# Miniprotein binders against a2bj90, part 48

Target 1, 235 residues: a2bj90
Amino acid sequence: MSRSARRKTSALNTVLRVVEVFASIQGEGPFTGTYSVFVRLAGCNLRCPFCDTRYAWSLEAGKPLGVEELVEEIARYEPSLVVITGGEPLLQRHPLNSLVEGLESLGLRVQLETNGILPAPARDEQLWRVYHVVSPKDVPVRVPGAKLHPSWVDYARATGRAWFKFLVANEQHVREVAEYVAKLGIPRSRVYIMPLTPEKLDMKELLELHSRIASLAVKWRLNFSPRLHLLVQLP

## First folded at step 20 (miniprotein)

Design QZ5
Fold by OpenDDE base, fold request of step 24:
Structure QZ5 (fold): chain B 235 residues (1-235), chain A 99 residues (1-99)
Amino acid sequence: as target 1 above (235 residues)
Amino acid sequence: SEMLRIAKIYQRAAERALRKGDYDKAVYYLYLVAELALEKGDLELAIEYLEKAAEIAQRANLRELEALVYDLLARVYEALGDKEKAEEYRRKAEEIREG
């Protein structure tokens, strides 16, 4: 490989396509209520019909940002957690590992949100050390082209740093989740169900969906994930 | 009932999506209404919503969502005891996925 090819590959591994950076409260999953900086990465390998972040589907919707500049921007918020989300963050895997390295060097905790289609982190990746919330889109919501990569089950077992957050709309979905996680050998303590919420609901409608899915979570002995940011009107 | 209120939430969401030209979202939310109708044992209402979902999916060329609608139609007709229509919709879903 020529010296020019190595310099181009190193420069590409230090730039992320970023849609937005903002401070809020983590509204979902095991870290609900945590003061967090959100980094929304551009690009997605799915086209979920119910997606509320469609503006992040294209890589071109993101601005190129250097990893070092992004670490400095995040650090200014003094976050209790850095949440890396987007369309699918693992589409930018190489510069994302560099971002994680920079954030961990400052003692910042990092949580990734992923659809679980791409392989879990390998032991030699910086991503191996962080927390992961995997949100499968095959079960129960049956998004075309969605399939959970089996390595996420192995990663969860090996590290204890992964949780699975399933979107659900009815009791049949909750049953399908319970059967699916039992078949894969995922402990119920690592499983969250979250209401599938349409956009532009009023507070009464939003609470009705939360109440139903929370009751089903208790009935089926699964953890419940709110969409707390929507309930408290935060970003 | 709670389930009727939830069905109305997804129905209103589908109607909002149609008005915006978000046909993929409209088809999918009508599909969720049909799943709630099936869960209640209202198979006729499930068919009505799925036929509407299929029509929108066809017009918008949403082939993969059309196949998802046909899978649920097949399950509803099987629950009604109409094996012939159940098999027709299974074949329609398979033809979309193999094509």
Scores: ipSAE 0.901, ipTM 0.956, lowest interface PAE 0.5, mean pLDDT 95
Fold by ESMFold2, look of step 21:
Structure QZ5 (fold): chain B 235 residues (1-235), chain A 99 residues (1-99)
Amino acid sequence: as target 1 above (235 residues)
Amino acid sequence: SEMLRIAKIYQRAAERALRKGDYDKAVYYLYLVAELALEKGDLELAIEYLEKAAEIAQRANLRELEALVYDLLARVYEALGDKEKAEEYRRKAEEIREG
């Protein structure tokens, strides 16, 4: 049996704890603007003070869904991209690999969002073939216990399928990001800075913050990530 | 100025978080206001916001955020040239992390 066929067979009996499934636009990072289905997995290994998805922190917040059922639900949306997010999706790593196998068997493109604390995928995992947007929380935003696992840099270099996205609020943060990625050997082409955006901003505030961080991205020769879904009022 | 407008965005966010009882958000946004004040060179304003953030963090028992606030107070006092206060706050942050 092929690697994909073997993994699909095992997916028949796996369960994920899922908070929500919904269609929207990927508003952040390298796939900004893509019609996507979001799968929010329960559980997180961080308690970021600025988190806007606190309802996904506990594993108990998720409902058990079989992987086969989930693949069918996702496929009905006819997405251009499937975004796996959470909490921290890698807390459910084993059944997540089964989900990826099922989605790939249907030709669906998959992107994972992770805080990068848990190790990058191994070569024999289905997650190895997935696109990753890694959002470290130790620098510059200084969330305790949020150290980026060093394997993500190796993974990005080996595969070309990882990008690093940093929340920033000011120029000192951007300077810290630039120093951090240089120290780790992460090329600028793989780095995004994104405005740290409080909830319930009006449009003027949103645009002001976007404008400032975009200007800093140009100044520091880094990629800029919007929060496009907020600008266009989508989930 | 642009920096003042950005600081006001985070200040208003901190006020909203306080009204909701989201004290960790409030402390973190006040910390961001203080970082912007420090970037502007307004050291007195930075201290004002950090002292408010510390008070909230202490009352809400947010020890990790309290330590973060003390880290920035140390940096602000270093910028002021007040080595004694900078060392005091660095020590306070270390004491929280050692506990």
Scores: ipSAE 0.887, ipTM 0.944, lowest interface PAE 0.6, mean pLDDT 93
Fold by ESMFold2, last read:
Structure QZ5 (fold): chain B 235 residues (1-235), chain A 99 residues (1-99)
Amino acid sequence: as target 1 above (235 residues)
Amino acid sequence: SEMLRIAKIYQRAAERALRKGDYDKAVYYLYLVAELALEKGDLELAIEYLEKAAEIAQRANLRELEALVYDLLARVYEALGDKEKAEEYRRKAEEIREG
């Protein structure tokens, strides 16, 4: 097989368990406001009590979809950003690298969302070259079994393509985040705090929570992440 | 106060979770209410919410969340000056995590 045909054949034989594909805006983190296509992969290695995407926890929740077909579906939306999320997308690491290769061959920009338990990309992985928003769940929210893999800090330092986003509910949480990132050597410019947002809040509740956490972000000199899609009622 | 309004958001979320049978959400949101109560120094209210959270966690067999609730109960009893109860709850949490 030719080099080009080998690459196409490899991608064709790779399958991802996909829960949903949809267009929306990126509502969180450094790319907030960007017209995006979201690819939600099935499977998660955590059972966060506050998770608002529990329907993606089981690998069986995903439908098998070939990587080439998925690339074509994504491309039809003409996204400014492709956001790969889940569950925990790194549970499907091998076919995910194939998806990233296909998307990059079309010039599409990719961002991964991860809880950071599995290691950061190696230099020879396609995932090495994409953007990552890492959301540790051990501090301050204390999800059992959560632990940030130390390679994410090394990856962020080496590449400049990782940011760290923390759910917080109160000022003690923000203090804990500040201490945590200082111990890990993560600069404040790479850190976002985001309101821990229960489902089905009305707009008044959403704004109150956003206002409180935003004020804390200013006080503690950390970046603030909204849940913008919730404020504008997008998926 | 702003802290009270935030606490009520999580309290209402816990109530909604209970109605839906999402017991892990309910326990976690009650835990957050108790954290806020502890921050404002209302130790009796913190204990009230944590005992409710522990009861739900026990009935729903949510052992890891139950341990988390015991961790905070220990901190609240330390703040109250009751070292005996604080140690009791630390022991309970350790027992769950080791077993």
Scores: ipSAE 0.888, ipTM 0.947, lowest interface PAE 0.5, mean pLDDT 93
Fold by ESMFold2, look of step 20:
Structure QZ5 (fold): chain B 235 residues (1-235), chain A 99 residues (1-99)
Amino acid sequence: as target 1 above (235 residues)
Amino acid sequence: SEMLRIAKIYQRAAERALRKGDYDKAVYYLYLVAELALEKGDLELAIEYLEKAAEIAQRANLRELEALVYDLLARVYEALGDKEKAEEYRRKAEEIREG
């Protein structure tokens, strides 16, 4: 038997610990508005106090699901984008690369959401060709244990496939983001600020936060990310 | 004003979090209210919210968040010109992180 044939069979038998798979609209970042299938992977290396997906923190929250089966399930939705999120998806890096391989073989576009603590993809990883939205949690929100791995800036420059999205609550936060990205050499065109949004806000409160942060984005010449799914009441 | 309306949003979120027993959320949202108060120059209001956040963090044994609250208290007292209190809170935060 050829080693390439055996390798393909082994990759398709890899499992991921998956919390949920569902169709919705990508509500945040550069792909806002895109019909998407979300794959939420279990496990996280942070415990953000404002996290709205705490149910995904533990690896035990996920059900083991074979990569081949998952690819078939995703494909049935006919998504315009596959969003891999979590927890922190890079905690399951090896089987995640297998999933990406399967999705790309069907011509499906993939985006990863990450807190950026673990390193950016290497050139020989399937994840190298995927779009990434990196959400650092050290600045401005100061989550303990958070630190952006410097390889993400190099990856973004080399590939053009990474954007950086920051939660902000006030103008001082926006100033800190501007200083942080300037120091790291991240161009404004790749930076998004997004309102830090508590759970269970009414529509007036949601619009107030969106309006404030959008005004700051214009003032500071940064891109604005809504939380569109909240405004249109989708998951 | 717009800033007061935004601060009220986070204050109500902190109250909801307290009712549900989500003490880490409550502390963090009170911290955000205090940041907004500091941005507006209402230093007394900032201290009020931070002292409440510190009390909750201490009782709930949320040591990393307690240290974060002390960091901001130090900044508020620096803005007040009380260098002794500012250093006191910096030391409190450092002591939590050391041990």
Scores: ipSAE 0.887, ipTM 0.946, lowest interface PAE 0.5, mean pLDDT 93
Fold by ESMFold2, fold request of step 24:
Structure QZ5 (fold): chain B 235 residues (1-235), chain A 99 residues (1-99)
Amino acid sequence: as target 1 above (235 residues)
Amino acid sequence: SEMLRIAKIYQRAAERALRKGDYDKAVYYLYLVAELALEKGDLELAIEYLEKAAEIAQRANLRELEALVYDLLARVYEALGDKEKAEEYRRKAEEIREG
């Protein structure tokens, strides 16, 4: 490859399409309550009807940022956790591995949020070493084409660094989750159910929905994930 | 009851989505109301919400959601004992997925 072609290819592999970077509290899953910097990557391989971040669906919604520049921006927030989310961040897998490398070199803890359609990290990827919260969209919410890649179960077992979070709206959904995770061999300690939460709920509605799903989590002996950022009115 | 209050949350969310022109959200939330109605055994209410969801999905050309609505209509008519209608809706869903 010529110097010009090599430089262009290299720059593309170290550039991420980023929708937003902001500080907040991780409101969901096992790291709930942690002071975090969120990096929302552009692009998604799903079009969930209930999605509350539709502005991240198109890759064009993202501003191209160099990985080095992004690491510096994130570090200035002094986060306790860096949450990489999107869209679907694994659509930008190669530069994402470069970002993770940079963040880990600074001692920053990283969590990825993914719909789990693309395969789990391989052992030689930087992503292998970080935490993952996997949110399948096939069961129980029935988004077409959203089948969980089976490698995520193997990854969780091998590393202990993955948890599975399911949106639910009713008890039939919770039963489906329980059956699904049992079939896949996912232990209950790694499973969260979270209320499927429409936009613009008032506080009473939000608490009622949380209370119902939390009660079902206890009944079915599953972990409950709030959407804490909504309860405390943070982004 | 608690189930009724939860159903009303999704019903109001569907209404808000309709006013904003978010037809896919509206259809999906009406589908969730129907799932709750079915869970309660209120089959007529489930059909009412699903027919509304189907109409919106058809008019907005939301083929995947329309098929999902037909899947649930088939389940509701099975529960009602109307095998002819259940099969009709199963075929409607299949036609969308095949076409």
Scores: ipSAE 0.890, ipTM 0.947, lowest interface PAE 0.6, mean pLDDT 93

Design QZ5
Fold by ESMFold2, fold request of step 24:
Structure QZ5 (fold): chain B 235 residues (1-235), chain A 99 residues (1-99)
Amino acid sequence: as target 1 above (235 residues)
Amino acid sequence: SEMLRIAKIYQRAAERALRKGDYDKAVYYLYLVAELALEKGDLELAIEYLEKAAEIAQRANLRELEALVYDLLARVYEALGDKEKAEEYRRKAEEIREG
């Protein structure tokens, strides 16, 4: 088979375990406000106590979908951005690379959300070419078993396509983030702090938390990420 | 103050989690309340929330979160000047992590 035909066959014959596909607004990080289609992949290598998507932890939570069918479904939404999230999407790395290939062939912009435990994309992966928002869970939130793989810092420097987003609840957390990113050599222009938001907050609570963390972002000269979808009551 | 209002948000979240049987969420949100209490210098309040978090973690067999709670208890007792208690909790956390 030709190289082109082999690539098409690979995309057609790979399967992802998918929990849900839905349209919404990207509510977090550098692409906040963008009309997006979210693809939530099953499986996670962490069990964060504050996780708001626990239903995606098990691979069994995902239904098997062929990459070709998934690309067609995503395309029907006419998204400005495709957000691949989960669980931890990099647990399904091989078929994920096939999905990215299919989406890019249609000119769709792709962003991946990852906890950063698994290594950053290699230069020969389709994932190398997309945007990444990396959310380490070791600092400041101290999730057991979490550790940022150092290749993400190298990837961000080499490509300019990665940003780092940290959940924070207080100023001590923000100080820890500042120290952590300085030690790793991550420039503050690539760093977002985001309020750790429990489920079922009322609007007053949500605004109070956003206001506090946004003030800290200004004080510490870090970028602020809202949870915009919560503020506007979207999924 | 704003800091106390933020702590109350996490306290209410912990109570909701406990009623639903989401014990890991409950422990973690109580831990966050205690961090805020420590930041404000209210060491007795921090201990109160951490002891509750530890009890829940023990009963629900949440060993890694229990160790996290002990880490913060050690820091609170250090701030109180009780080095004996601080060392006790550091050892308890280490014992959980070693096996």
Scores: ipSAE 0.893, ipTM 0.949, lowest interface PAE 0.6, mean pLDDT 93

Design QZ6
Fold by ESMFold2, look of step 20:
Structure QZ6 (fold): chain B 235 residues (1-235), chain A 99 residues (1-99)
Amino acid sequence: as target 1 above (235 residues)
Amino acid sequence: SEFLRIAKIYQRAAERARRKGDYDKAVYYLYLVAELALEKGDLELAIEYLEKAAEIAQRANLRELEALVYDLLARVYEALGDKEKAEEYRRKAEEIREG
């Protein structure tokens, strides 16, 4: 490749379609409570009926932003954790690896949120080294087109850097999660159940859902994920 | 009654979504109410909510969600012991997914 062609290829690989960047608390999963900067990438390969971030479904919702500029913006918040979310962030995999490289060069801890349809990171990717919270949407919530890629289980086993988080609404859902993770060989220590929470619930409703699902987590010996940011009214 | 309180949360969410024109949310939340009803053995209530969900999905042309609703109707009729209706709804769901 000529030097000019290599420079053009590099420039394309350093642009991400970004919907929003903001500071908040990680409200879900194993890093709940951590002061975080969220980077919401545009584009999604699912159309979940309960999605609360539909504004990120289209790639056109994202503003093109250079990876270097994005790293600088993120660093100004001095986050304890950088959460890459979306849509589905792995739709922008190549420039995402560049972002991770930049963030890690500054010593920033990174966590990716994914629906797990696209394959887990390969060992030679920068994404291999970050934390992942994988939220399958085929079981129990039965989103059409959803299917967990089997490489995520292998990745979790090989690295210890992946956890699996399932939306649930009732005990039958929790039973289905338990059966699903047992079949896949996912240990319960890596499994979180989280209340499926409609938009605009009042605080009493929100606490009732949390209480029910937390009780089921104890009963089924699974980890519970709150939606803490909703309880404390943060984005 | 914990069942009633949880079911009402999803029922109210479905109505809010329907009024806002978010018909896929409305269908999905009614589906969840029906799952709760089935869990409690209230099969007639489950059918009531699923028929409402199916009507909304049909009118809004939400074919994949309509098929999901038929899957649950099949489970409800299986629980009723009506194997013919259970198979009928499984076929209806398959027809949507194949065509």
Scores: ipSAE 0.889, ipTM 0.945, lowest interface PAE 0.6, mean pLDDT 93
Fold by OpenDDE base, look of step 21:
Order: C-alpha cells, then sequence, then structure tokens
Structure QZ6 (fold): chain B 235 residues (1-235), chain A 99 residues (1-99)
C-alpha cells in the first residue's frame, strides 16, 4: 500500500460529519441529570416514523470536522459526560474510535447512543471502553428494517457498560420488552423503558405520558427513563 | 378515562403529521391509537383506526408501514374469530414483503 493510500485512509479516520455540538443535561437513560456535551453525528440507517431528529438522517446534513478540532471544542465546555448521538453514530465507526481516543486522553467520560443494528465494539476498538445506551427499534416499536445485533448482549455481559432503552407507548409494549429481554438474558437492571412522545406536546400531555409509563415501569419491575430535557425545556 | 386522554394525544399528533405531509408519522401514530384500542378491548375502534392508517399508507406508497398495519388487522380479526379476514390481511402483508 502506497504512502498516499495510508495518508488517505488516515485522513478518512480523522474527519466526522457533525450536525451539531451543544451543552445540556442528559435527559435520558442511566446518566439522566448529567451535565453533558452532545455531539450529534449525521447519517442514519433507519427511517423511524416517530424520529424527532430527521434533519440528521442524511450524511450531507453534517459538516466535516476534524477529530482534533472537535476534541478541543468539547473540552472547552468542561463536561461531566460527552454524549455521542445522531442518526446512527456507528455509521462513522472509524473516525468515532479516534474521537473516543482523544476524549479519553483528556479524562472525559463518553457515552454512545445507538440503535443497536450495527455490531457492538470489538475488544481492540476504543469504543469498547465507553458507555453505551442501546435503543432497539425492532421491539416493541417494529420499525421496518430494524433488528438488534446479538453482539450487544454479549458486549453488555462482558463489560457491564451497556444499557438497553426501549421506546414504549402502551402496556403491551412493556410486556413485549419484558419477554424480549428475558429471552435474550438481559438483566432487568440494565433495561429502561421510555415514553414515545410525539413532537409539539404541551406540558400536560408530556407529563401524562411520563406518568403512565413510569407507573408501568414500577408494575413490570423495569427502570424508567424520562425525557428530562423536554420536561425542563432544555435542548 | 386515562385511555381516552392518551389516545387523543396520539390522534392529535397523527392529524398534525397528516396536515404537514409527514404521512409516515401519521400512519404510525394511528397505528399506536389502534394498539391502545386493542389494549382496552375495543376491537371495532382498533379496526377503524387501522383502516384509516392503511388508506393513508396506500395513498402515500408507504408499503412497509402498510404491511405493519395489515399484520395488526390480521391479529384483530383473529381475536374477533373472523379467520377469513385474518387470513386475507396476512396474505396482503406477505404480498407487500415478497414484492
Amino acid sequence: as target 1 above (235 residues)
Amino acid sequence: SEFLRIAKIYQRAAERARRKGDYDKAVYYLYLVAELALEKGDLELAIEYLEKAAEIAQRANLRELEALVYDLLARVYEALGDKEKAEEYRRKAEEIREG
């Protein structure tokens, strides 16, 4: 392989397509309430009907940013957590490993949000070291083309650094989640259910959905994820 | 009732989506209203919402969502004891997935 081919492959591994970078509170999952910098990556392998970030579906919606520049931008916020989200972050797996390496070198904690369709990190990837919140779209929400990759169950068991966050709208969805995680051997302590919230709800409607799903979480002995950022009117 | 409040949230969301031209979102939120109707045991109301969802999906050429609606219609008709209609909708869903 020529020096030029190695430089092109190295350059491809150092640029991310980024939609937005912003500071807020992590509103969802096991890190709810944490002061966080969000990195929303462009591109998604799904077209969820209920997606509230449709503007991130195209890779072209993101700007190319160098990993080094992005690490410096994130560090200026002094975050308690870096949340990598987007459409599907793992579509940019190679430069994402380089980003994680840079952030970890500064002692920053990193959490990935993923739909779990792509394989979990391997032991030799920098992504192996970070926290993962996997949000399956096959169960119970039945998004066409969605299927949880089985390696996420193995990763969760091997590392203890994965949680599973399921969108739910009714009690049948909560039942299906309970059955699904039991079948896969996922411990209930690693399972969160979160209300499927339409856009442009008023606060009363938003609270009604949260209250119902929280009650079902208690009934079914599952963890509850709020959408805290929506409840407190943060991005 | 709590059911009626939650159903109205998704119904209003579906109508907002339809008016905006987000037909995929409209179909899916009507599907969620039908699932809530089914949870309450109102099979007739479930059919009404699913038929409306199927109509929008068909008009918008949303084939995968149309098949998802037909899967639930098949389950509702099976619960009603109408095996013939249940099989009809299973076949319609399969024809979309094979095509």
Scores: ipSAE 0.899, ipTM 0.954, lowest interface PAE 0.5, mean pLDDT 95
Fold by ESMFold2, look of step 23:
Structure QZ6 (fold): chain B 235 residues (1-235), chain A 99 residues (1-99)
Amino acid sequence: as target 1 above (235 residues)
Amino acid sequence: SEFLRIAKIYQRAAERARRKGDYDKAVYYLYLVAELALEKGDLELAIEYLEKAAEIAQRANLRELEALVYDLLARVYEALGDKEKAEEYRRKAEEIREG
């Protein structure tokens, strides 16, 4: 068989455990406002107390889908962006690279959301070429075992395709973020702070938190990330 | 004031989480209320919320969160000038992390 046929057969035999696939807007980070298809992968290596997506923590929450089938499903939405999220998507790294290969072969733009505990992509991975929003959970929110792998800073510097997004609830948190990113050499232009938003807030509460954290972002000269999908009542 | 409005948001979220049985969320949101209280220098209020958070964490066997609560209690007692209590809580947190 040809090399092309072997590669196609390998992608067909690769399976991802997927919790949900849906269209919405990207409400957070540098791609806020983009018409997107979200692929939520099962499994997480953290149990953050503030997590909004606990239903994706267990690998058993995901249904097995073949990569080729998933690419076809995603493509039917005609997305401007494919957001791969979870849980922690890098727990399914091998089939995830196959998914990225399929999506890129169709010219679809891909963005990964990760907690950054597992290493950044190597140069020979398809994930090397996609965009990444990295959300460390050790600082300022102090989730145990959530240390950012240092390769993400090297990856960001080498590629320009990574941004760092931090949940914050108060000014002490913002100060800690500023100190943390300075220590790691992450430029402010790549840093977003985002309000730590409990579930089931009404619009007044949502706007209050957004206003407070946005004001702190201006004060500390950091980028602000909304949770725009919550403000406009989309998934 | 803004502090009171933000603190109330997290306090209400903690109560909703507690009623739903999401005790880790409840503890964490109470911890955030205490951080806000400490930021404003209301040390008695910070202790009140942290003691409530510690009780929930103990009852629910949430050892890592319990240690986090003790870390903040140590910081609050340091701010009060009670170095003996501050060290006591640092020791309690370390004991949980060791094992």
Scores: ipSAE 0.888, ipTM 0.947, lowest interface PAE 0.6, mean pLDDT 93
Fold by OpenDDE base, look of step 23:
Structure QZ6 (fold): chain B 235 residues (1-235), chain A 99 residues (1-99)
Amino acid sequence: as target 1 above (235 residues)
Amino acid sequence: SEFLRIAKIYQRAAERARRKGDYDKAVYYLYLVAELALEKGDLELAIEYLEKAAEIAQRANLRELEALVYDLLARVYEALGDKEKAEEYRRKAEEIREG
């Protein structure tokens, strides 16, 4: 392939549809408590009934931003972690690889949040190098059209840079998660359970859901993910 | 009980969703209340919430969520020993998925 063809493919992969960029504390998963910049990408391949970010479902809800401009914006926050989230970030896989390359060139750590429906990164992608928190929506929450792509299990085994975060509401859900990860050969040390929290809960209700699921996490020997940002009233 | 408190959280969330026209959320939160009821062995309460969820799903043309509700209804009736109703709801779920 000529130098011109590589430049044209690089130019087409330089724009992301971005809903919002903000600084906060990572409230969920293995990096809970980390000062982070969140990049919420537009577009999702699911329509989860419980989704709290429905405004990000359409690609048109995002503004087009250049990768270079976005890297500069992120760098100004001096983040300890860059969290790429959204609807489903991997719908913008090509420019997302360019974003990761830019961020890593500055020595920034990157975490992707994904629903795991799309294939895991290949070895030749920049995304191969970053951390991934995969949130399956088939088990136990049974979102229509959700299915974990099997390549995420292989990626987790090959790299040690993936964790699996499951939404749960009851003990049956926790059991289903335990059985599911055992069947797939996912180590329990890489599994997080997180309470499914409705919107507009008071602090007492929110704490009660956290307490219940945390107790189940201990009982079932799984990691617990809080929704810390909700508990401390951060974005 | 802890169960009643948690069930009431999701029930109130379902009601808020219904009032806003978020029918998919309303159906799903009622479904979660039914799962909690089933976990406690209150099969009658599970049926009540699932029937309400099915009605909302049907009216809002939420076919995939309707099928999900019917799957759980089938399991509840099987737990009650009503094999005929269990099979009826299994068929209803299958008809939605094949159509």
Scores: ipSAE 0.880, ipTM 0.945, lowest interface PAE 0.5, mean pLDDT 94

